VH-VL binders against Glutamine--fructose-6-phosphate aminotransferase [isomerizing] (glmS). Designs and how they scored, part 5

Target 1, 141 residues: Glutamine--fructose-6-phosphate aminotransferase [isomerizing] (glmS), of Sulfurisphaera tokodaii (f9vpa4r286to426)
Amino acid sequence: VIEEIKNAERVIVIGAGTSYHAGLYFSIELNRLGINSLPVIASEYYNVRSKKGDLVFAISQSGETIDVLQGIRMMRNSGAKIISLTNVIESAIARESDYKIYMRAGPEIGVAATKTFTTQLASILFILSVLKKENLKKMEK

## First folded at step 15 (VH-VL; from a6 with light chain T94A S95G D96S)

Design c1
Fold by OpenDDE, look of step 16:
Structure c1 (fold): chain C 141 residues (1-141), chain A 122 residues (1-122), chain B 110 residues (1-110)
Amino acid sequence: as target 1 above (141 residues)
Amino acid sequence: QLQLQESGPGLVKPSETLTLTCTVSGGSISSRSYYWVWIRQPPGKGLEWIGHIYYSGRTYYNPSLKSRVTVSVDTSKNQFSLKLNSVAATDTALYYCARTDYGDSGSAFDIWGQGTLVTVSS
Amino acid sequence: QSALTQPASVSGSPGQSITISCTGTSSDVGSYNLVSWYQQHPGKAPELMIYKVSNRPSGVSDRFSGSKSGNTASLTISGLQAEDEADYYCSSYAGSYTWVFGGGTKLTVL
């Protein structure tokens, strides 16, 4: 996962609702690290022109968000690789991803999705921490 | 709080166009979280998904009805509409408008109108 | 698209548990965890009882539960009550922004 993010020409972060906000944060932090990233609202996936070399980071709690699913299908068809972050094992989005990350937040009961949002952020922060560490190693060499 | 109400003529002649309107109250049709859906039920029969529209105007239709169906949205009136062309007796049904949350929390028809009966007859 | 397959009718006595099956294909029920169940009383609009296979909306009795295996989803009603007598419909996302319904099941409480 980390290598894919590092080697991607562009990281497209796609999500809906709360997941999009988590993705927005991720995208911003990636750009701060010098990694070209584009946050995408899932409902507007059709406005994105993806290509080979792109990496799609799909965030969906249920793993069944239709716009996210359709988005990654479209982007995959253009040659993009897919990483998903979901809360449900073997969800539709997960099954169609090259790399699967499960947040393991347990069932989301609340409408506000606070539990899954925090776990999404935790996962994202972990990824970012690894990326930062690797950048530091490069600087030391 | 959110309520849906169907309206339109209860009688349509064969070959004519059926037009129905769903009025949304208690919320905005411009919400990014929902599809606005049409479903019908012939008397004594099951449910059939007709199509839906996103607030942006994106539409999707049942393949069996696609050639005859048009769904539209009027954000200024907080309404969305169904047009079914070239109706026949088989189009006689109770027509429901409904809402679908397409996000992580839904993807089901969670709010329904009361339905409006449309009879196709000469 | 073809309707999902449900039994035409099921029956049970008060207090019993009954199950309604909904069989689709690998392109709908088998591909997505987006099965929903609806209860419809005579002269009323359908009401959402289960969404995404096993989730219950607020206000829906915990006597209603849902599951899925392969291409078949199931609605289970425990502690059957007279008020549960109704028609029940399953639905599934069928890809490409389309949905399909089951043929419906009439539940009779004996």
Scores: ipSAE 0.827, ipTM 0.926, lowest interface PAE 0.5, mean pLDDT 94
Fold by ESMFold2, look of step 15:
Structure c1 (fold): chain C 141 residues (1-141), chain A 122 residues (1-122), chain B 110 residues (1-110)
Amino acid sequence: as target 1 above (141 residues)
Amino acid sequence: QLQLQESGPGLVKPSETLTLTCTVSGGSISSRSYYWVWIRQPPGKGLEWIGHIYYSGRTYYNPSLKSRVTVSVDTSKNQFSLKLNSVAATDTALYYCARTDYGDSGSAFDIWGQGTLVTVSS
Amino acid sequence: QSALTQPASVSGSPGQSITISCTGTSSDVGSYNLVSWYQQHPGKAPELMIYKVSNRPSGVSDRFSGSKSGNTASLTISGLQAEDEADYYCSSYAGSYTWVFGGGTKLTVL
């Protein structure tokens, strides 16, 4: 999925509530790395016109966030590829994505909403660390 | 504490338009997290989803009612409303407004009004 | 006319477990993990008991549990109490921002 992010004309990052905030951070850091990115509040997805060459990065812990699901359906119909970051393999969002990244939190017992957000950020930070390493290698020796 | 309260006439004549208003208190209707819902329950029968609205004005309706239903929002009054055209005896029901959240933590009708009974006179 | 099929009534004695079924189609219950259950006492508004198939809202007793298999969702009430006597409705997401309800089940505690 690193190669898809690097090769995209634009990375649209979509999420709702807490996932939107994680996505906003991701989008800001992508732009700092020279990757064109647009953060989208999932409930406002109708405001975004997508096209072939766009990559949609969809964030949903349950994989059943309705605004995210309907947003990726619209954007895929317009030619975008979909990467999902979810915690449920058989979820609707995961099943409808071209590429899937699955979160892994600590023990499954007693998972709080705060732990779920932390797991989202950990996954995002890992992706960013790989992109940062590759970006630095390409720029100068 | 967010509360929903239905208001409107209790009696409507056949073929007229039913208009109901839901007032949101203890919170803002202009939330990016919530959708505002109408649900009805005919006497002695089950629940029927009518439709819902996002605060920007986007609406979604039950296909069986779509031709007769209009839902609207007035953000300045913190209210949303239901209009049902050409009512008949089958539209006699207890009408509820409700809230739902289509974000990652929700997707259920978690807050309901008290309901208002509307009778269509024969 | 209900889009989801529930039994009209179910009964049980105090302390028993009972299960209420909610059968839909591959286009609603079968496609989404977005089934919810509502309890309605006489003269009262419905109250959310279960959402996203198996999650309980804060304040709902752990005697209530939910599950799904194929096109059928289930609500299970363990340790049945007199206060559980009520009508129960399931609801499912049906795509394209639409929702459907079951016809309701009257639970009688004997």
Scores: ipSAE 0.572, ipTM 0.828, lowest interface PAE 1.8, mean pLDDT 88

## First folded at step 16 (VH-VL; from c1 with heavy chain Y60N)

Design d6
Fold by OpenDDE, look of step 16:
Structure d6 (fold): chain C 141 residues (1-141), chain A 122 residues (1-122), chain B 110 residues (1-110)
Amino acid sequence: as target 1 above (141 residues)
Amino acid sequence: QLQLQESGPGLVKPSETLTLTCTVSGGSISSRSYYWVWIRQPPGKGLEWIGHIYYSGRTNYNPSLKSRVTVSVDTSKNQFSLKLNSVAATDTALYYCARTDYGDSGSAFDIWGQGTLVTVSS
Amino acid sequence: QSALTQPASVSGSPGQSITISCTGTSSDVGSYNLVSWYQQHPGKAPELMIYKVSNRPSGVSDRFSGSKSGNTASLTISGLQAEDEADYYCSSYAGSYTWVFGGGTKLTVL
């Protein structure tokens, strides 16, 4: 996962609702690291033109968000690789991903996706921490 | 709080165009989370998904009806509409407008109108 | 699109548990966890009872539960009550932004 992010020409972070906001944060932090990233609202996936070399980071609690699913299908068809972050094992989005990350947050019960949002951020922060660490190593060489 | 209400003629002649409008109240149709749906139910029969529209105007239709169906949205009026061309007796049904959440919390038809009966008869 | 397959009718006595099946294909029920169930009383609009296979909207009784195995989803109603007498419809995402309904099941409370 980390190598894919590092080597991607562009990281497209796609999500809906709360997941999009998590993705927005991720995208901003990636850009701060010098990694070209584009946050995408899932419902507007059709406005994005992806290509080979792109990496799609799909965030969906249920793993069944239709706009996200259709988005990654379109982008995959253009040659993009897919990494998914979901809360449900073997969900539709997960099954169609090259790399699968599971939040393991348990069922989301609340109206507001507070629990899953927190776990999304935790996962994202972990990924970012690894990226930062490797970036530091590069600077030391 | 959000309510949907169907309106239109209850009687349409064969070969004519059926036109219905759904008025959304208690909320904006210009939401990024929802699609606005048409569903019908012939008398004494089951439900049939007709199609939906996003506030941007993007539409998807039931393949069996695609050639005859047009769904449109008017954000200024907070309405979306259904047009069904070349109607026949088999198009007689109770027509519902509904909302579906395409976010992580939904993906079902969670709000329905009361439905409006459209009879196709000469 | 072909309708999902439901039994035409089911019946049960008050207090019993009944199950309604909804069988689709590998391209709808089998591919997505996007099965929903609707209750419809005579002369009323359908009401959402279950979404995404097993989730209940707020206000829906916990007597209603949903599950899925393979291409078949199931609605279970426990502690059957007279008010549960209605038509029940399943629905599933069928890909490419399309949806399909089941044929409906009439539930009679004896």
Scores: ipSAE 0.876, ipTM 0.942, lowest interface PAE 0.5, mean pLDDT 95
Fold by OpenDDE, look of step 17:
Structure d6 (fold): chain C 141 residues (1-141), chain A 122 residues (1-122), chain B 110 residues (1-110)
Amino acid sequence: as target 1 above (141 residues)
Amino acid sequence: QLQLQESGPGLVKPSETLTLTCTVSGGSISSRSYYWVWIRQPPGKGLEWIGHIYYSGRTNYNPSLKSRVTVSVDTSKNQFSLKLNSVAATDTALYYCARTDYGDSGSAFDIWGQGTLVTVSS
Amino acid sequence: QSALTQPASVSGSPGQSITISCTGTSSDVGSYNLVSWYQQHPGKAPELMIYKVSNRPSGVSDRFSGSKSGNTASLTISGLQAEDEADYYCSSYAGSYTWVFGGGTKLTVL
């Protein structure tokens, strides 16, 4: 996963609602690390032209978000690789991903996705921490 | 509380165009979270999904009706509409507008209008 | 689009548990966890009872539960009450931004 992010020409971070906001944060932090990243609202996926070399980071709690699923299908068909962050094992989005990351946050109950959002951020922060460590190692060489 | 209300003529002649409007109240139609949906039910029969529209104007239709259906949205009026061309007796139905959340907490028709009966007759 | 298959009718006595099946294909029910169930009383609009296979909206009785195995989703109503007499419809995402309904099931409380 880390190598894919590092080697991608562009990281497209796609999500809906709360997941989009988590993705937005992720995208911003990636850019701060010098990794070209584009946050995408899932409902607007059709405005993005992806290609081979792109990496799609899909965020969906249920793994069944329609716009996210349709988005990654389109982008995959263009040659992009897919990494998903979901809370449900073997969800539709997870099954159609090259790499699967599971939040393991337990079931989300209610309209307010507070637990999901915090878990998503935790996962994202972990990934970012690893990326930062890798960058530091590169600087030391 | 969000409410949906269908409106339009209850009688349409064969070959004419059926036009219905759904008025959204208690909330904005200009939300990025929802599909705005049309569903119909012939008398004594089951439900049929017609199509939906995003607030941006993006539409998807039932393949069986695609050639005759147009759904539109008017954000200034907080309304969305259904047009069904070349109607026949088989288009006689109770027509519902509804809402569908495409997010992680939805993907179902969670709010419905009361429905409006449209009869196709000479 | 082919409709999902439901039994035409089911019946049960008060206090009993009944199950309504909804059978689709690998392209709809089998592919997505996006099955929903609706209750419709005569002269009323459908009401959402279950979404995403097994989730209940606020205000829906915990007597209603949903599950899925393979291409078949199921609605179970426990502790059957007279007020549960209604038509029940399943629905599923069918891909490419389309939805499909089941044919409906008439539940009679004896």
Scores: ipSAE 0.845, ipTM 0.931, lowest interface PAE 0.5, mean pLDDT 94
Fold by ESMFold2, fold request of step 18:
Structure d6 (fold): chain C 141 residues (1-141), chain A 122 residues (1-122), chain B 110 residues (1-110)
Amino acid sequence: as target 1 above (141 residues)
Amino acid sequence: QLQLQESGPGLVKPSETLTLTCTVSGGSISSRSYYWVWIRQPPGKGLEWIGHIYYSGRTNYNPSLKSRVTVSVDTSKNQFSLKLNSVAATDTALYYCARTDYGDSGSAFDIWGQGTLVTVSS
Amino acid sequence: QSALTQPASVSGSPGQSITISCTGTSSDVGSYNLVSWYQQHPGKAPELMIYKVSNRPSGVSDRFSGSKSGNTASLTISGLQAEDEADYYCSSYAGSYTWVFGGGTKLTVL
């Protein structure tokens, strides 16, 4: 997954609600590392045109977030590859992704959604930490 | 609390256009979280999804009705509307507006209006 | 277009458990974990009882549970009560922002 992020022409990060906010943070930090990234609110995916060379990083705890699912379908149809960050192995989003990252959080219930956000952010921070270490070795501008 | 209320004529002649309005109160229709939905129920029969609208104007429709249906939104009035062209007796139904969240938290029709009966008759 | 198949009616005695089935296709129930169940009392709007197959909204009794296997979803009501007498509808996402509903099941509490 790290190599796909490093090699993408653009990383489109899509999520709904609190997952969008986790994705926004991820996208901002990717841009700081010199990786072209665009955060997308899942319900607004129609505003984004994708192509081959794009990588879509889809955040959905349940893996059934309809706006995310329909967004990745459109973007995959336009040639993008899909990485999903989900908590459900056989979810629709996971099944339709080229690469799958699974969170370690337990089953989500109502108010417990805030705990799931923390796990999403932890996963994102781990990815960023690996990317940051590679940047220091490369001595990027 | 957010509430939905349908309004419009109860009687429409065959071949005419049915127009219904749903007024959203206790919340804003200009939400990035929700889609605004029309569902109908013919007397003594089940429910049929008609279509939905996002506040920006983006719509999706039931393929069986798509050629006849238009859903629109007026954010300044906090309303969305259903227009069904060329109605027939088979369009007689109780028409509901509803809300759904296609994000992480829902993906179901969680708030419904009371419904308005529309009869198509000569 | 596909319709979801439900039994026309089911009945049970107070305190018993009953199950209402909802059978779709590989293009709806079989493809998504996005099945919902609605309870409708006479003259009233439908009320959401179960979403995403097995989740209960706040305020819905834990006597209501949902499950899915293959192309068939199920609503189970345990500890049946007189107030459970109503029509029950299932719904499934069918792709491309399209939803389908079942024909409804009349639950009679004996």
Scores: ipSAE 0.572, ipTM 0.830, lowest interface PAE 2.0, mean pLDDT 88
Fold by ESMFold2, fold request of step 18:
Structure d6 (fold): chain C 141 residues (1-141), chain A 122 residues (1-122), chain B 110 residues (1-110)
Amino acid sequence: as target 1 above (141 residues)
Amino acid sequence: QLQLQESGPGLVKPSETLTLTCTVSGGSISSRSYYWVWIRQPPGKGLEWIGHIYYSGRTNYNPSLKSRVTVSVDTSKNQFSLKLNSVAATDTALYYCARTDYGDSGSAFDIWGQGTLVTVSS
Amino acid sequence: QSALTQPASVSGSPGQSITISCTGTSSDVGSYNLVSWYQQHPGKAPELMIYKVSNRPSGVSDRFSGSKSGNTASLTISGLQAEDEADYYCSSYAGSYTWVFGGGTKLTVL
């Protein structure tokens, strides 16, 4: 999925609540790496017009966040590709994404937002570390 | 601490418009996390989802009621309202307002008003 | 059509376990892990007992549990108590911000 992020015309990062905050961090760091990125609060997805060439990075621990699901449906119908970051393999968001990243294989039990945020952030940091490594290789050319 | 309270007429004549208001207290209706919902229950029968509104005015409605339903929000009064046009006896029900979170932590109707009975009768 | 199917009634003795089924379609229960269960005592508003198939909100007894398989969700109440006597409704997301409810199940505690 690194190649898709590097080559996207714009990376739209969508999430709700704590997932939005993880996505905001990701979007800021992508922009610092020269990758055009827009963070989106999931309930406000109607304000975002997507198109072919856009990549949507959807963050949902459960994979069933309704505002995220409806947002990626709209954006995919407009030609965007979807990467999902979820904790549930057969969730609705995972099934409807083109590329899937799984945080952990265990079900979330109740309101564990702090633990969920930590695992989302860890996944994002790993992706960023790979992108930073690839960026250094490109500069050596 | 957040509470929902329905208000409106208990009797409505057939073919008229039913208007109900839900007052939100203990919190703000202007939330990026929550949707404000109308649900009804005919006497002795089950629950029927009517529709919802986001504080910006965006709505979605039950397809079976869509042609007759309007939900609106007044953020200055911390209220949202239901209009149901052309009512008939089958619209007699206990009407509830409710809250839902379509975000990460919810996707259920977690807070309900106590309900208000609306009878459609000549 | 599109209504979720629940048994009209179930009964059990104090201390026993009972299960209430909720059968939908591939377009609702089968497509989403977004099934909720509500308890309604006579004259009162419904109260959320289970959301997202198996999660309990704060303050709900761990005697209440939920599951689903295919197009059918289940609510299980263990250690049945007199206060559990109520009507129970399931609900499922059906796409496009649309929700459907079951017809309700009257639970009688013998």
Scores: ipSAE 0.568, ipTM 0.832, lowest interface PAE 2.0, mean pLDDT 88
Fold by ESMFold2, fold request of step 18:
Structure d6 (fold): chain C 141 residues (1-141), chain A 122 residues (1-122), chain B 110 residues (1-110)
Amino acid sequence: as target 1 above (141 residues)
Amino acid sequence: QLQLQESGPGLVKPSETLTLTCTVSGGSISSRSYYWVWIRQPPGKGLEWIGHIYYSGRTNYNPSLKSRVTVSVDTSKNQFSLKLNSVAATDTALYYCARTDYGDSGSAFDIWGQGTLVTVSS
Amino acid sequence: QSALTQPASVSGSPGQSITISCTGTSSDVGSYNLVSWYQQHPGKAPELMIYKVSNRPSGVSDRFSGSKSGNTASLTISGLQAEDEADYYCSSYAGSYTWVFGGGTKLTVL
């Protein structure tokens, strides 16, 4: 997954609601590391033209977020590869992704998804920490 | 307290165009979270999804009705509308507008209008 | 013909538990965890009771619960009350931003 992120022409990060905000953070940090990234509100995926060489990082706790699912279907059809960050094995989004990252959280009840957001952020921070370590090694050499 | 209210004619002649309007109150139709929906219910029968619109104008329609249906939005009036062409007696139904959220927390029709009966008859 | 199959009617006595089934296909109920249930009293608009298979909106009694197995979703109403007498409709996402509904089930409280 790290190599796919590093080698992508652009990392499109798509999510809805709180997942969009986790994705926005990720996209900002990727750009700080010199990785071209575009955060996308899932309901507005139709404004994004994707191509081969793009990598889509899809964030959905349930793996059934309709705007995310339809967005990755469109972008995959245009040649992009898909990484999903979900909490449900064999969800629709996970099944249609080339690479799958699973968050560990209990079933979501109500509007307070605090555990889901912190698990999303923890996964993102781990990816960023590995990428930052590679940047430091690259600068030393 | 978001509310939806259908308006339009109660009677339409066969082969003519049915036009209905849904007024959104207590909230904005311009939302990145919501889709605005038309659903109908023939008398004594079940529900049929007609289509939806995102506030930017993007639509999707029930394939069985797609050739006859147009949904539009007027964000300045906080309204969205249904046009159904070439109506027949089988288009007689209660017509509802509704709201849905296709994001993480939604994916159901959570707010409905009261419905308006449209009869297709000479 | 409705795309999802529900029994035409079910009945139960006050205090009992009843279950309403909703059978679809591998292309809708079987593919997505996006089944919802609506209650409709005579002369009124439908009201959302369950979404995403098993979630209750705020204000809906915990006597209402939902589940899914394979291509069949179920609504269970425990502790039946007279007010539960209504028509019940299931709905499922069917892909490509399309939705399908069941034909409805009339619940009679005896």
Scores: ipSAE 0.568, ipTM 0.827, lowest interface PAE 2.0, mean pLDDT 88

